# Ledger of designs, part 179: VHH binders against q84jc2

Target 1, 232 residues: q84jc2
Amino acid sequence: MSKMRNLVEEKFLEFYESWVIQLELYLHQLLIAHNNNTMSETELRHLISKLTTHHKAYYTAKWAAIREDVLAFFGSVWLNPLENACSWLTGWKPSMVFRMVDRLRKSRVVLVEAQVKKLEELRVKTKFDEQKIEREMERYQVAMADRKMVELARLGCHVGGESVMVVEAAVRGLSMGLEKMVKAADCVRLKTLKGILDILTPPQCVEFLAAAATFQVQLRRWGNRRHYVTHS
Short names: E, the ipSAE of ESMFold2; O, the ipSAE of OpenDDE; V2, 0.75 times the mean of E and O plus 0.25 times the DockQ between their complexes.

## First folded at step 9 (VHH)

Design zc22 (framework vhh_7z1x_3)
Fold by ESMFold2-Fast, scan of step 9:
Structure zc22 (fold): chain B 232 residues (1-232), chain A 125 residues (1-125)
Amino acid sequence: as target 1 above (232 residues)
Amino acid sequence: QVQLVETGGGLVQPGGSLRLSCTASGFTFDDYGMNWVRQAPGKGLEWLSGISWNSGSISYADSVKGRFTISRDNAKNTLYLQMNSLQPDDTAVYFCAKDYLYDSYIWGTEYFDYWGQGTQVTVSS
C-alpha cells in the first residue's frame, strides 16, 4: 500500500512551510537594509543575528527529525522536484555559497585584500571538507554492497524471528551511519556560513545573506510554478 | 561503538593543577576535532577549549585562557586538558566531546557529535 507521508514528514512539512515564510520576511528586511545605507551597525548586526538564529532553528528541527527518520530527508516531500534536484546530502552544497560572496566584489562595499585572503582560505578549507564528506559517502555506499551486508539481505528472505531481528538491527545501523554523514555535511554548511559572516562587515553580511535567501526563495518559486503548470 | 572515557578528575586545592585525559575508541580519532566542556553545579554547559585533528587550530574560552592547555596524542587516541591555577569556580563536571568535523567548530554545544560521561573536578580546601 502507499504511504504518502509518515508523522515525521507531516511534522517537518508544517515546520518547513512556516520556516520558509519567515525566511521571505527576513529577505524583505535584508533587501530594505541593503538599499538603505542609513541603518546603524547595531541595527545591521541585529538583523544578521535574526538570520543566523533562523538558520540554526532549521538545523535544530532537522536534526531532531533525522534522529527519527533520516530517509525522509532524501527526496523530501516538503521540497519540490527542482529543490530536490539541487540538493547535496540533503541540503545546499557548501562551496556554492562562495558564488554569492563573489557578487560582493561588484558591490559598493568592496572587499579589502585581507578579507579576500581569508575568504580564499575558507573556500579551500570548505572544498576540502566537502570532498572528505563525499569520500565518506562513497565508502558508505561501497559498504552497503559488502559481503556481510549481502548476507544479511539474503537472511531477510528466510522465515523466522531471529532472521528478521538481525536484518532490522543492520538497517538501524545503516540509518545511524547515514544520520552521522548528514550531520557532518550540515556541520560543513554551518562552519562555512559562520566563517563567511565572521570575515565580512555587517553591510557585506546583509548583501551576502540577501543573495543567499533570494536564491533559495526563487528556486522554490520556480519549481512550484513549473510543478503547478505541468500538474494542472 | 564510539566511546569517550574521561579520567584525571578529583579534589584539588585552590591554586593547584590537574590534568584530564579522554581516551577515544570506535572512530578514527585523528580525523576529528575535539573539545572540552564543563557544567558547574546549577549552571548550563560551558565550552572551554577546542583542538583540530592535527593540533593546527586551538581555541579557548576567555574564562580559562592562559590557565588551561588543550592537547592531543593521535597515536594514543587521547585528548588532554592541563588545568593550572585552579579556582573554586572551576568546580564542575568536565566532558570530552567529539566534533563532526576535522577542525574544532562551535556555534553551540548541540553541534557536537558524541560526548563522554564526564569527570568531576572539585576545587576546595
Scores: ipSAE 0.064, ipTM 0.533, lowest interface PAE 6.2, mean pLDDT 84

Design zc23 (framework vhh_7z1x_3)
Fold by ESMFold2-Fast, scan of step 9:
Structure zc23 (fold): chain B 232 residues (1-232), chain A 125 residues (1-125)
Amino acid sequence: as target 1 above (232 residues)
Amino acid sequence: QVQLVETGGGLVQPGGSLRLSCTASGFTFDDYGMNWVRQAPGKGLEWLSGISWNSGSISYADSVKGRFTISRDNAKNTLYLQMNSLQPDDTAVYFCAKDYLRDSYIWDTEYFDYWGQGTQVTVSS
């Protein structure tokens, strides 16, 4: 059986391909800035602003799309299987970025004591928010197998005006609940990204953003290199 | 059903004070950050203040810092905005807005979960 893409999937695929191409161009600029000590603080802040605007544009487009079809973001057609396998609630897992921050702490980049303390406080808050959303998703999954939902599924086998309306209302409610969880997860992502950038100096922000973009681009390339061996 | 209802708006003279209230229902109030946002006639949305779930983190826009005070009463599911030294430029519809998270933070007003219907504040002699 083949799957056909719907209009939301087609539009977001086109958007995402363009967004990734622009991310790679920004990554190039970040790497130049990181390797050359000639850029002013004003120039670095401008580059950081371009990256934050780019990430905000992604979430603006995503939220418009999930309002139409949130399920398009679970097993997305614009992501390869490796990218989909590494997704946590339709995107990157917020706590993972602190591993990139930890590498900055262990490299030649010097973080002052006050920054280390603020980053640790942010890490703890991020992990708490992440765990809360995981519990909400667990409750959602359990509710899908609830006796009421099983009964509504049974009623859906008997097509009629009244039963159709009840089933449609339930499906709409489930989609709205899932949309809210995805938006909550995206808010943790945005809070985490903004929090890190607010704590770091402009040169440290450039290094962090370069590390994050490199990881995202490399994960996509690794997934696209997949080789399959058949035994038949 | 999530509902936010703002009250306490009205007409006030320049230099006067007003206290706005926002009563929340349909969710666990003490699990979320809350915000105040306003919209003046013919202008866009302006974020004013945010407060975390436990009042441990509070922030203000520069335009209202020192004049407005945000607070919450979790036992009453109510958010407050104490407005002092009101100016004609404070004339606007005032909205309370619910965050998706326990902490309040400002990157963009587009990222709030739910909004009230608003209450009108007019500063005029």
Scores: ipSAE 0.348, ipTM 0.707, lowest interface PAE 3.6, mean pLDDT 85

Design zc24 (framework vhh_7z1x_3)
Fold by ESMFold2-Fast, scan of step 9:
Structure zc24 (fold): chain B 232 residues (1-232), chain A 125 residues (1-125)
Amino acid sequence: as target 1 above (232 residues)
Amino acid sequence: QVQLVETGGGLVQPGGSLRLSCTASGFTFDDYGMNWVRQAPGKGLEWLSGISWNSGSISYADSVKGRFTISRDNAKNTLYLQMNSLQPDDTAVYFCAKDYLRDSYIWGDEYFDYWGQGTQVTVSS
């Protein structure tokens, strides 16, 4: 009755737990930097670089794992139910990060007009890319309801070597389609994150990254406080 | 295999015009949005323009708005960039890229979806 984990799930769970612990350590450094008005631009840029490298490491590991088993990322065993409920195509929704950017207007240093214009242009482009991926996912789901796929699902209920081979080939085809869509979504995430950091000053980057990491860590803590699944 | 071949570059005077072409093979051209990207000497990649599979959606970088026009001919599997009012700052190698969400601008360069060597555009008097 216990759900068996596959090799990809086991390896990525070990990676993710270590990755989150390191994220919390970087969050502490970001919060200290945010409260320290004497840190140099060079010191702030070095800290920002650590965070960007950390996020790059996540996507490098994720894309290697997805090549082996993309389905492990739909309803991931290394995420709690709350984190899974908040996921959009196996990760954070790109447009959500602009809500964290809005907090920068409460900072001692206000965003200049040139930054506001560039951030609005990036927001519009990000929403466009996001909607394009949503249309691709809708097309994929419609293809799942295709006559041929429905027939393959029926054949999967019968015993026979030929039937088994045909179903396995179809599942591999579906997995390749999902892999491409997940990588596309991750590319929008990375492009959005890079775009924001390129527009912001180093102190604003530190504040933004601290807000994003705080949200991610708190969401995990809220989900992990539960000892049972709750229904409405 | 996927292949994109850029042509049409050359030497042109400031204020002049050039038309770039990109011929695609190895994939269903009509299913993908297409992009133009350039790399100036000593600089990173700069996205210039994108066009949807059916030409219904087109976007441009601020640096080229009003001067460059992107278009496609799906029957010929060809992408075009009409470049007008060329400036010395437009000197770069120009690349055609399949719509991979401008993958060239992410930090994981190992996932670039660029094919071919590009075409050199030089704007000088």
Scores: ipSAE 0.000, ipTM 0.161, lowest interface PAE 12.2, mean pLDDT 79

Design zc25 (framework vhh_7z1x_3)
Fold by ESMFold2-Fast, scan of step 9:
Structure zc25 (fold): chain B 232 residues (1-232), chain A 125 residues (1-125)
Amino acid sequence: as target 1 above (232 residues)
Amino acid sequence: QVQLVETGGGLVQPGGSLRLSCTASGFTFDDYGMNWVRQAPGKGLEWLSGISWNSGSISYADSVKGRFTISRDNAKNTLYLQMNSLQPDDTAVYFCAKDYLRDSYIWGEEYFDYWGQGTQVTVSS
């Protein structure tokens, strides 16, 4: 017997709610570590590793899900409207994390000049990779408006088995194109996160991860309490 | 079905050498970059080395630079890691990892499409 039709949205909603609860628990640990100078470098590295593994788990689950239904990630049911409005190609915009990095420049744990230079190099590279993906998405949308739209409209004028086969192939092509773009965007996110963590010291990594997790958790809370936004 | 199988791990004394192998199946091996990653007991994953599809681009983590050498044999669908001057802190499970993008190389623990099951390396007297 064949497997049941994929219930991607239901399964990922369940996964994501659990993932966010665990993120809030890690955020609590990061805030304790940040406010307490008694933790060893080994303890800080272990905490950073837990956060890194947690984000890896998210992308592992996401990529499995988008193989089944990439469209579920455009206007996701497990995200509130505010989270969806702030999404760039189904997730956070990579260059935005450098705003969290800017907070480190004003913290008690000051960045040294060598770190500032490496972070600026990474910022420039990240923006370049973002723009490359944005150009690819624009080309995809133009192709949809011109070639694919004309093709589908032409096929809609012909009824029969031959037309059905061509339409099914076109729909599969559209989904495969979106899957590749989402994975490319996620690769930029992961490269950016890894790059920042490689440049920062363990105490700076804890502060950065705490800032990023705080923003993610607060954005979700603000959106869930819609009366805090003008689109309620 | 993508499959990566690591072999060549074992017990070795400090200063010794080991050669790890990773045999790949289920994809066109010479279209993808490949990586070695390790995980020591109680620690997170550490990226060690990466190699592009044509061996034209090779990179190493500072912790292993000068001691480890990555190579590949596209005709045999096999990735290698030659490990020299092994130290007790090299004790870890070593994983083979495939890059996500065809004809692309992505460096880092969290950026790989598939991982193998790993092979244990223990450096101890």
Scores: ipSAE 0.000, ipTM 0.144, lowest interface PAE 13.8, mean pLDDT 79

Design zc26 (framework vhh_7z1x_3)
Fold by ESMFold2-Fast, scan of step 9:
Structure zc26 (fold): chain B 232 residues (1-232), chain A 125 residues (1-125)
Amino acid sequence: as target 1 above (232 residues)
Amino acid sequence: QVQLVETGGGLVQPGGSLRLSCTASGFTFDDYGMNWVRQAPGKGLEWLSGISWNSGSISYADSVKGRFTISRDNAKNTLYLQMNSLQPDDTAVYFCARDYLRDSYIWGTEYFDYWGQGTQVTVSS
């Protein structure tokens, strides 16, 4: 139902804009903590906890929204075209955050051998989970095309009220399949984020989270600039 | 198609032991992490323990650590929870739950895919 879908999009747009504003405020705090060696370990852990809670709030809101209308997250109205072009299954690609982790290896703060080993193990697991989801999505897209064609053909042959109910049931089934795939992808994102934060020290976590937030904020700013919006 | 069935609940005396089983069907059991969750009367869901697809990663909530042991038999499509030194506050409905991925539990029970119907455990004299 187009009215119901529009309301889900409007609600999440409002949520997302507020969420990004708060992310920018947390980024400011992360940059202060990273540049100034005056915060205690307890203060750093508190800041990391604030970011973790903020990301959890995003996925809580997202999962509520995709339960109502998962299609709103494919070509999202709250994202600019550049942000949408960089999306993998409605969000960031988990393995790409290891580029930010690699910056820590070149940092003043040296990663110990045990951390390097655990990060490599996590990278391998993350890549495996990504590939499994990509194969499942490919199979789903093939099945979706087959089901849609069959139901559209049936609708053409049967125009009485019963055909409307059959088409609605088929669309609902397709949406439930997509919801499951998006949730699986989000679980890989959450596991990757948690895994990195569990391996890193508090100062390294702050550096990592600052790098991640900086990239997200800058990508949004770049996409909102005239030269990205008007290139045809 | 996907089904999880818990068994082994019942009435036990304080200090007693129970072994819960969860039999899975309708999916490839060894492709998923599995979890135990409980709900006491009038309370929310409490995650207890999780186990990865190959038993390589196991975790426990502080409330049960040292008393409960999670295990799985992939050949039998079965998840187990061995509960020792049971206390009255362990009284709850116990659920098994499937993770979306091969590893288990990330920050919340809302990240589980499928749930069993639960089995009642009562610890009382």
Scores: ipSAE 0.357, ipTM 0.714, lowest interface PAE 3.7, mean pLDDT 85

Design zc27 (framework vhh_7z1x_3)
Fold by ESMFold2-Fast, scan of step 9:
Structure zc27 (fold): chain B 232 residues (1-232), chain A 125 residues (1-125)
Amino acid sequence: as target 1 above (232 residues)
Amino acid sequence: QVQLVETGGGLVQPGGSLRLSCTASGFTFDDYGMNWVRQAPGKGLEWLSGISWNSGDISYADSVKGRFTISRDNAKNTLYLQMNSLQPDDTAVYFCAKDYLRDSYIWGTEYFDYWGQGTQVTVSS
């Protein structure tokens, strides 16, 4: 439904723009905390909690929106073309986050052996969950092609009533299947983020969150510059 | 057709014990993490415990740690919650919930794939 799609897109665009502005404010606080050796563990944990709550708010809003129109999240209007090109199942690819963690090994704060081991265990589990979801998406796409072939075959028949009911049931099934896969992918994202934060010390969490937020903000700025040039 | 059915609820006196069971059907039970969640009268949902697909990872909320024990029997497609030292504040509807993943984790009750219908536990003298 075009009317329902427009409303979902408008509402989430407004939400997302506000969410990104707040992320930039938190990034500023993270960078100050990272460069300030006088902040207490309690103060660092409070800042980490603010970021955690902020990310949870994103997924709460996203899940409400995808319940109404999951297709709005494939080629999202609130993301520029570069951000969309980098998307995996409507968001960041969970295993990519470990490349950011690897860069923390170059920082002044060194990961201890026990942390390295736990991060590698988490990486393996994350990769397994990603591959399982990718196989489910492949099955979905094959099933979708089979249903389209049946629909195309029915174009030779001019009888409407029963065919309309079958098509409506198929479309409902497809939307529910996509919603479940997107939610599974988001759960891998949430699990990966929580797992990393549970393994790292508060100063390392601040550094990690600052790196992740910096990348997200910069990717948006790079893509917006290219998009502006294309539109000008 | 995915189905989760909780049983074992009832009336118990303070300090008593109950064992809840959740029987699963319609999916490969040993491929997913499972959770117990409760909702007390006039309160929101509270996550209690989670168990991974192979029982390798188990976690508890601070409110029940040391009193409740989660376990699973993959051959029987059944999840259990052994509840000891029950208090009036444990009065709630108890739900079994399926995770989207093999591991259990918690960031919010809204992130579970499927929920059972719930079973009532009342702790009163």
Scores: ipSAE 0.319, ipTM 0.700, lowest interface PAE 4.3, mean pLDDT 84

Design zc28 (framework vhh_7z1x_3)
Fold by ESMFold2-Fast, scan of step 9:
Structure zc28 (fold): chain B 232 residues (1-232), chain A 125 residues (1-125)
Amino acid sequence: as target 1 above (232 residues)
Amino acid sequence: QVQLVETGGGLVQPGGSLRLSCTASGFTFDDYGMNWVRQAPGKGLEWLSGISSNSGYISYADSVKGRFTISRDNAKNTLYLQMNSLQPDDTAVYFCAKDYLRDSYIWGTEYFDYWGQGTQVTVSS
């Protein structure tokens, strides 16, 4: 079992490192597109499509991995401590992206009133979905402290092999509950991302995606600096 | 209680067609995206197609794109899958699946909180 868990972590670490390198390459393309106002709508839509495909690839790989070992995503070895500290249910907090959207109100590609209204409606829906998941996580944590679960943990500790099947069933139930919550959170992330991109024009999408990718890349760099001591 | 019931499966020759139906109860059908998923003998689950609550967004897996068509009738609480040009490797149990969140169609990485019992499709001569 430990070999299978280690393999899942190794495989996703390899995937994630490659995925981040490709994200940085796309960020470079987004920044060029943002600074070069001569790109056609077709060219911008193609770039946006590359980014959406890239994000879909992440969730496809993540969901395959969590079916094998969801606990690998709580305190992930492919993330630095700062990235882990900033995680909400194994990823970015969906409502946080509206901070990136707020930057568009002060950009040269100004949001029109109809877009502002739709983005506010989406923000409210996103916050509602987050709160629903937070309530599920709270219920999960309360259930972990339930008298029956405490008794099952105690029995597993003291009875050796005699109660193994009951304890194993409880542990499988816990893992399935976490998998469900992680997938629910990822659904809110994807729904929020798609919703924003559907509301924004292609130039605004490029600016939004550039802001989001810049934050993700920069957070990783800030956290990684902690592991280096620079003496100038 | 959420219930999803698939019908329309059966035996069909290669190149043939079938239409699957899924009837839903126990939730507000027109608030949720719906999906078709299959499981071939000895294999894992494969997502095939998804449709948003209002049919505004539809997506297909590459293996079925151009051959299968997903649709829904919200007045009848029914989801459909029209399958054309069926191949032996389409042999599987076909399930319909409800999206976890209301109005939550998501690009090809759908999360489902309920599955039907499935309907068997066998493509053989």
Scores: ipSAE 0.011, ipTM 0.305, lowest interface PAE 9.3, mean pLDDT 82

Design zc29 (framework vhh_7z1x_3; at its last look DockQ between E and O 0.01; V2 from the best seeds 0.00; counts 0 for: pae O 12.5 > 2, placed apart)
Fold by ESMFold2, look of step 10:
Structure zc29 (fold): chain B 232 residues (1-232), chain A 125 residues (1-125)
Amino acid sequence: as target 1 above (232 residues)
Amino acid sequence: QVQLVETGGGLVQPGGSLRLSCTASGFTFDDYGMNWVRQAPGKGLEWLSGISWNSGSISYADSVKGRFTISRDNAKNTLYLQMNSLQPDDTAVYFCAKEYLRDSYTWGTEYFDSWGQGTQVTVSS
């Protein structure tokens, strides 16, 4: 059984494959910096800047793609977009990254009390932003359900051209709402990432970015080894 | 639908002052951070200042720090920029921009949600 993709999904998947390949190249640089402490603070900040620019490029491409078709990012074709939206809006939950920071603290990263306080403050802000987005998503889902019921009733009454315009307006409203929520969630992700990198020292940033890149590369490799294509 | 309308621009002499206003509608104004951005003729966008939803956090670009003051009146859904000691290189279109979040942060102006149409400020003899 072949998987069908629209043009937006095909373009973004091609982008993502290239993006991960480049991330792997940056991971090699991060590992060198981590294992061979010969780089100056200026050199480390340049490497960190390369990584932050790479992450910004991901969101630039994603935001361009969701402007064209936000529904492409809400799972596979067999899941409806609302089911995918309830799984934290097309990506990782921002507060989850603090779990990674905690693991680094337990193994090899020594944080000063001022850094610990700032990280806790950021965690609280991140959680608040998450909860605000969650409340807005819930409110939007309720409003959409009521509007959908009205539209279905109008279609059942054979109202003609009005039914088409109402359905088109509802689809546009859904897409606009989902786009704004995905972008808001991505802003929480970006703000949280920036906040962590601003609190950590350059060597600590290198270790954090290396751990994150390692996880992403390993997940992709695991998925690739289990994925195969039809040969017929 | 989000609307942001800037007013208060105009022609001013070097060393003069001007106050810009941005009136917001179509969203809950006091749930979002706000920013001022400008664009000089033929140049890119320059972020100037940001303010959190409750005015608890305020930031400025180095180019305007000490000369410009951002503020907001949530009861009137209005953002302000007081500009003092204006110089000819402050000549630009000034835009009000809405964040997606409560606080102002910047990885770049490309991450702002909504923009006004702008108001022209000209500093000339």
Scores: ipSAE 0.509, ipTM 0.795, lowest interface PAE 1.9, mean pLDDT 81
Fold by OpenDDE, look of step 10:
Structure zc29 (fold): chain B 232 residues (1-232), chain A 125 residues (1-125)
Amino acid sequence: as target 1 above (232 residues)
Amino acid sequence: QVQLVETGGGLVQPGGSLRLSCTASGFTFDDYGMNWVRQAPGKGLEWLSGISWNSGSISYADSVKGRFTISRDNAKNTLYLQMNSLQPDDTAVYFCAKEYLRDSYTWGTEYFDSWGQGTQVTVSS
């Protein structure tokens, strides 16, 4: 994105670019594993573990960054507009992955009834958690707009003085709340991912993870093409 | 209408080489990953190799790795498979297949939306 960037944005941009490159490499391995029937269960599990570790690394970096500036993640400059448009609380919407699981069911993947049931239970739980987070986030957003919008409007007329301090305080409050919400959302993401992987067999996990990674990569590519944005 | 036409198959002796071609039409060739698949008599479909839309990603099955080379010429809408050190076990009908998603990496056979008619490859003394 051709925006002015702060230090947090710049650092995370660099991190994310590298992270995506590695994701693509793992995606490649996943696809090979998926298409090659010679890999043992142990090998598949190892591959799955590498990818899950990769995702954990992302959230570790993210959480470190949001401590410094959570607002940087609301309008992520390392993402194109399409990626941003598909983002829910600075990441993928947890409930979305179940659509990917559904896609698996339409492929060669055969889920047994017990798996289907567990997945449905997880889906319901995930949606519940999402809604809870959304309500809480709304509370912070509304609180900001409720009392401080007038101050923001005043700031539009002139910058400085007590009004600025009030606005800054409000922003800090909002940021703290947002950080909490983002972390909560990320936890739901991680729990959802873990839940799915626990339900699926190793081969199914590989296919699922490949689908998920492909979606991320494709979204980036499509967005970049649309907006003529280049990313590493 | 999407069309894929494989050519280059034939009879070869063990240790021989063949180069297969797949000519594509009816879609934007350089937007899609392409793959080679084969089916031996009495066996199921076997994925062999895939190449991304821009040739940036290439993969091979273990069964053909080191012997087969996939490539593409987007200007000619053509996919290639160079097959070296052919063995009797390589006897099969070879198909080229189009991936259903743009700019995608190579998927399994379930992610292909179009196939050619196939070309017979026979490796025999």
Scores: ipSAE 0.000, ipTM 0.243, lowest interface PAE 12.5, mean pLDDT 86
Fold by ESMFold2-Fast, scan of step 9:
Structure zc29 (fold): chain B 232 residues (1-232), chain A 125 residues (1-125)
Amino acid sequence: as target 1 above (232 residues)
Amino acid sequence: QVQLVETGGGLVQPGGSLRLSCTASGFTFDDYGMNWVRQAPGKGLEWLSGISWNSGSISYADSVKGRFTISRDNAKNTLYLQMNSLQPDDTAVYFCAKEYLRDSYTWGTEYFDSWGQGTQVTVSS
């Protein structure tokens, strides 16, 4: 099983490193666009499209990988300890992204009242979906404890090959439950990101995407530096 | 187990109408967004319409806007697609698809939770 797990982890590590390098290149383009007031709406929309395609590529690769081994995404080897500490159900916490949106209210380009109202409506919906998934995860953890007790008691009464099959079925059931929850959480992320981009103008989208990419890139750099300072 | 069963497909002449139904079982129907997707012969999946858990949010692809109407009956665990002014290029297999969340999600059909087996719609004279 460790060979299969290692293969999924190694492949996604290689994918993620390349994905982050490309994100840094897109961040450079976003910062140039943000500082250039002469770019056309068509050019800005093209850049925004590149970023949305890049994020979709991440979720496509992630969903393929979690089909094979969802547990690889809990305490991921391709993330440093700081990145893992900031994780919620294997990724960024959707409601936290609105803190980056709040920065736009104090930037050079101001949000109009209609946009503020739509963003608050989206924030409320995002919080609701987030809390619903958190309740599902709590129920999963409670049910897992009860199920484990029953299985351990049952296995204590059996010595033969049947016990191996029961354990393997239980592990697969656990993985399927976690896979569904991770996919639900990713759908909240994708829907929140799409919703924000649909509400914002192209220049505001560029500013938002630049802020989000900057945070992600800097968090990775800060965590990598700190790792080498820590003594075991 | 989640099950989605589409019915109501068939042969119809250009300008005609059909109503598709999708019967859901194995999950709490009124907790999830639902979608209609089609696949024409030799082509990829095309998202057509989505509806939230409470019918509070509805969206359509430009190709069907004004001609098709999505609706749901939560008491009957059934999703509907009313298709009017049908054209030969509406010929396709029509699928219903379940969201992971309460609302529809339109960035890609690859992110849907569950699918029906599909129902054939043929528009021909």
Scores: ipSAE 0.638, ipTM 0.851, lowest interface PAE 1.7, mean pLDDT 86
ESMFold2 (binder alone), look of step 10: mean pLDDT 83; pTM 0.846

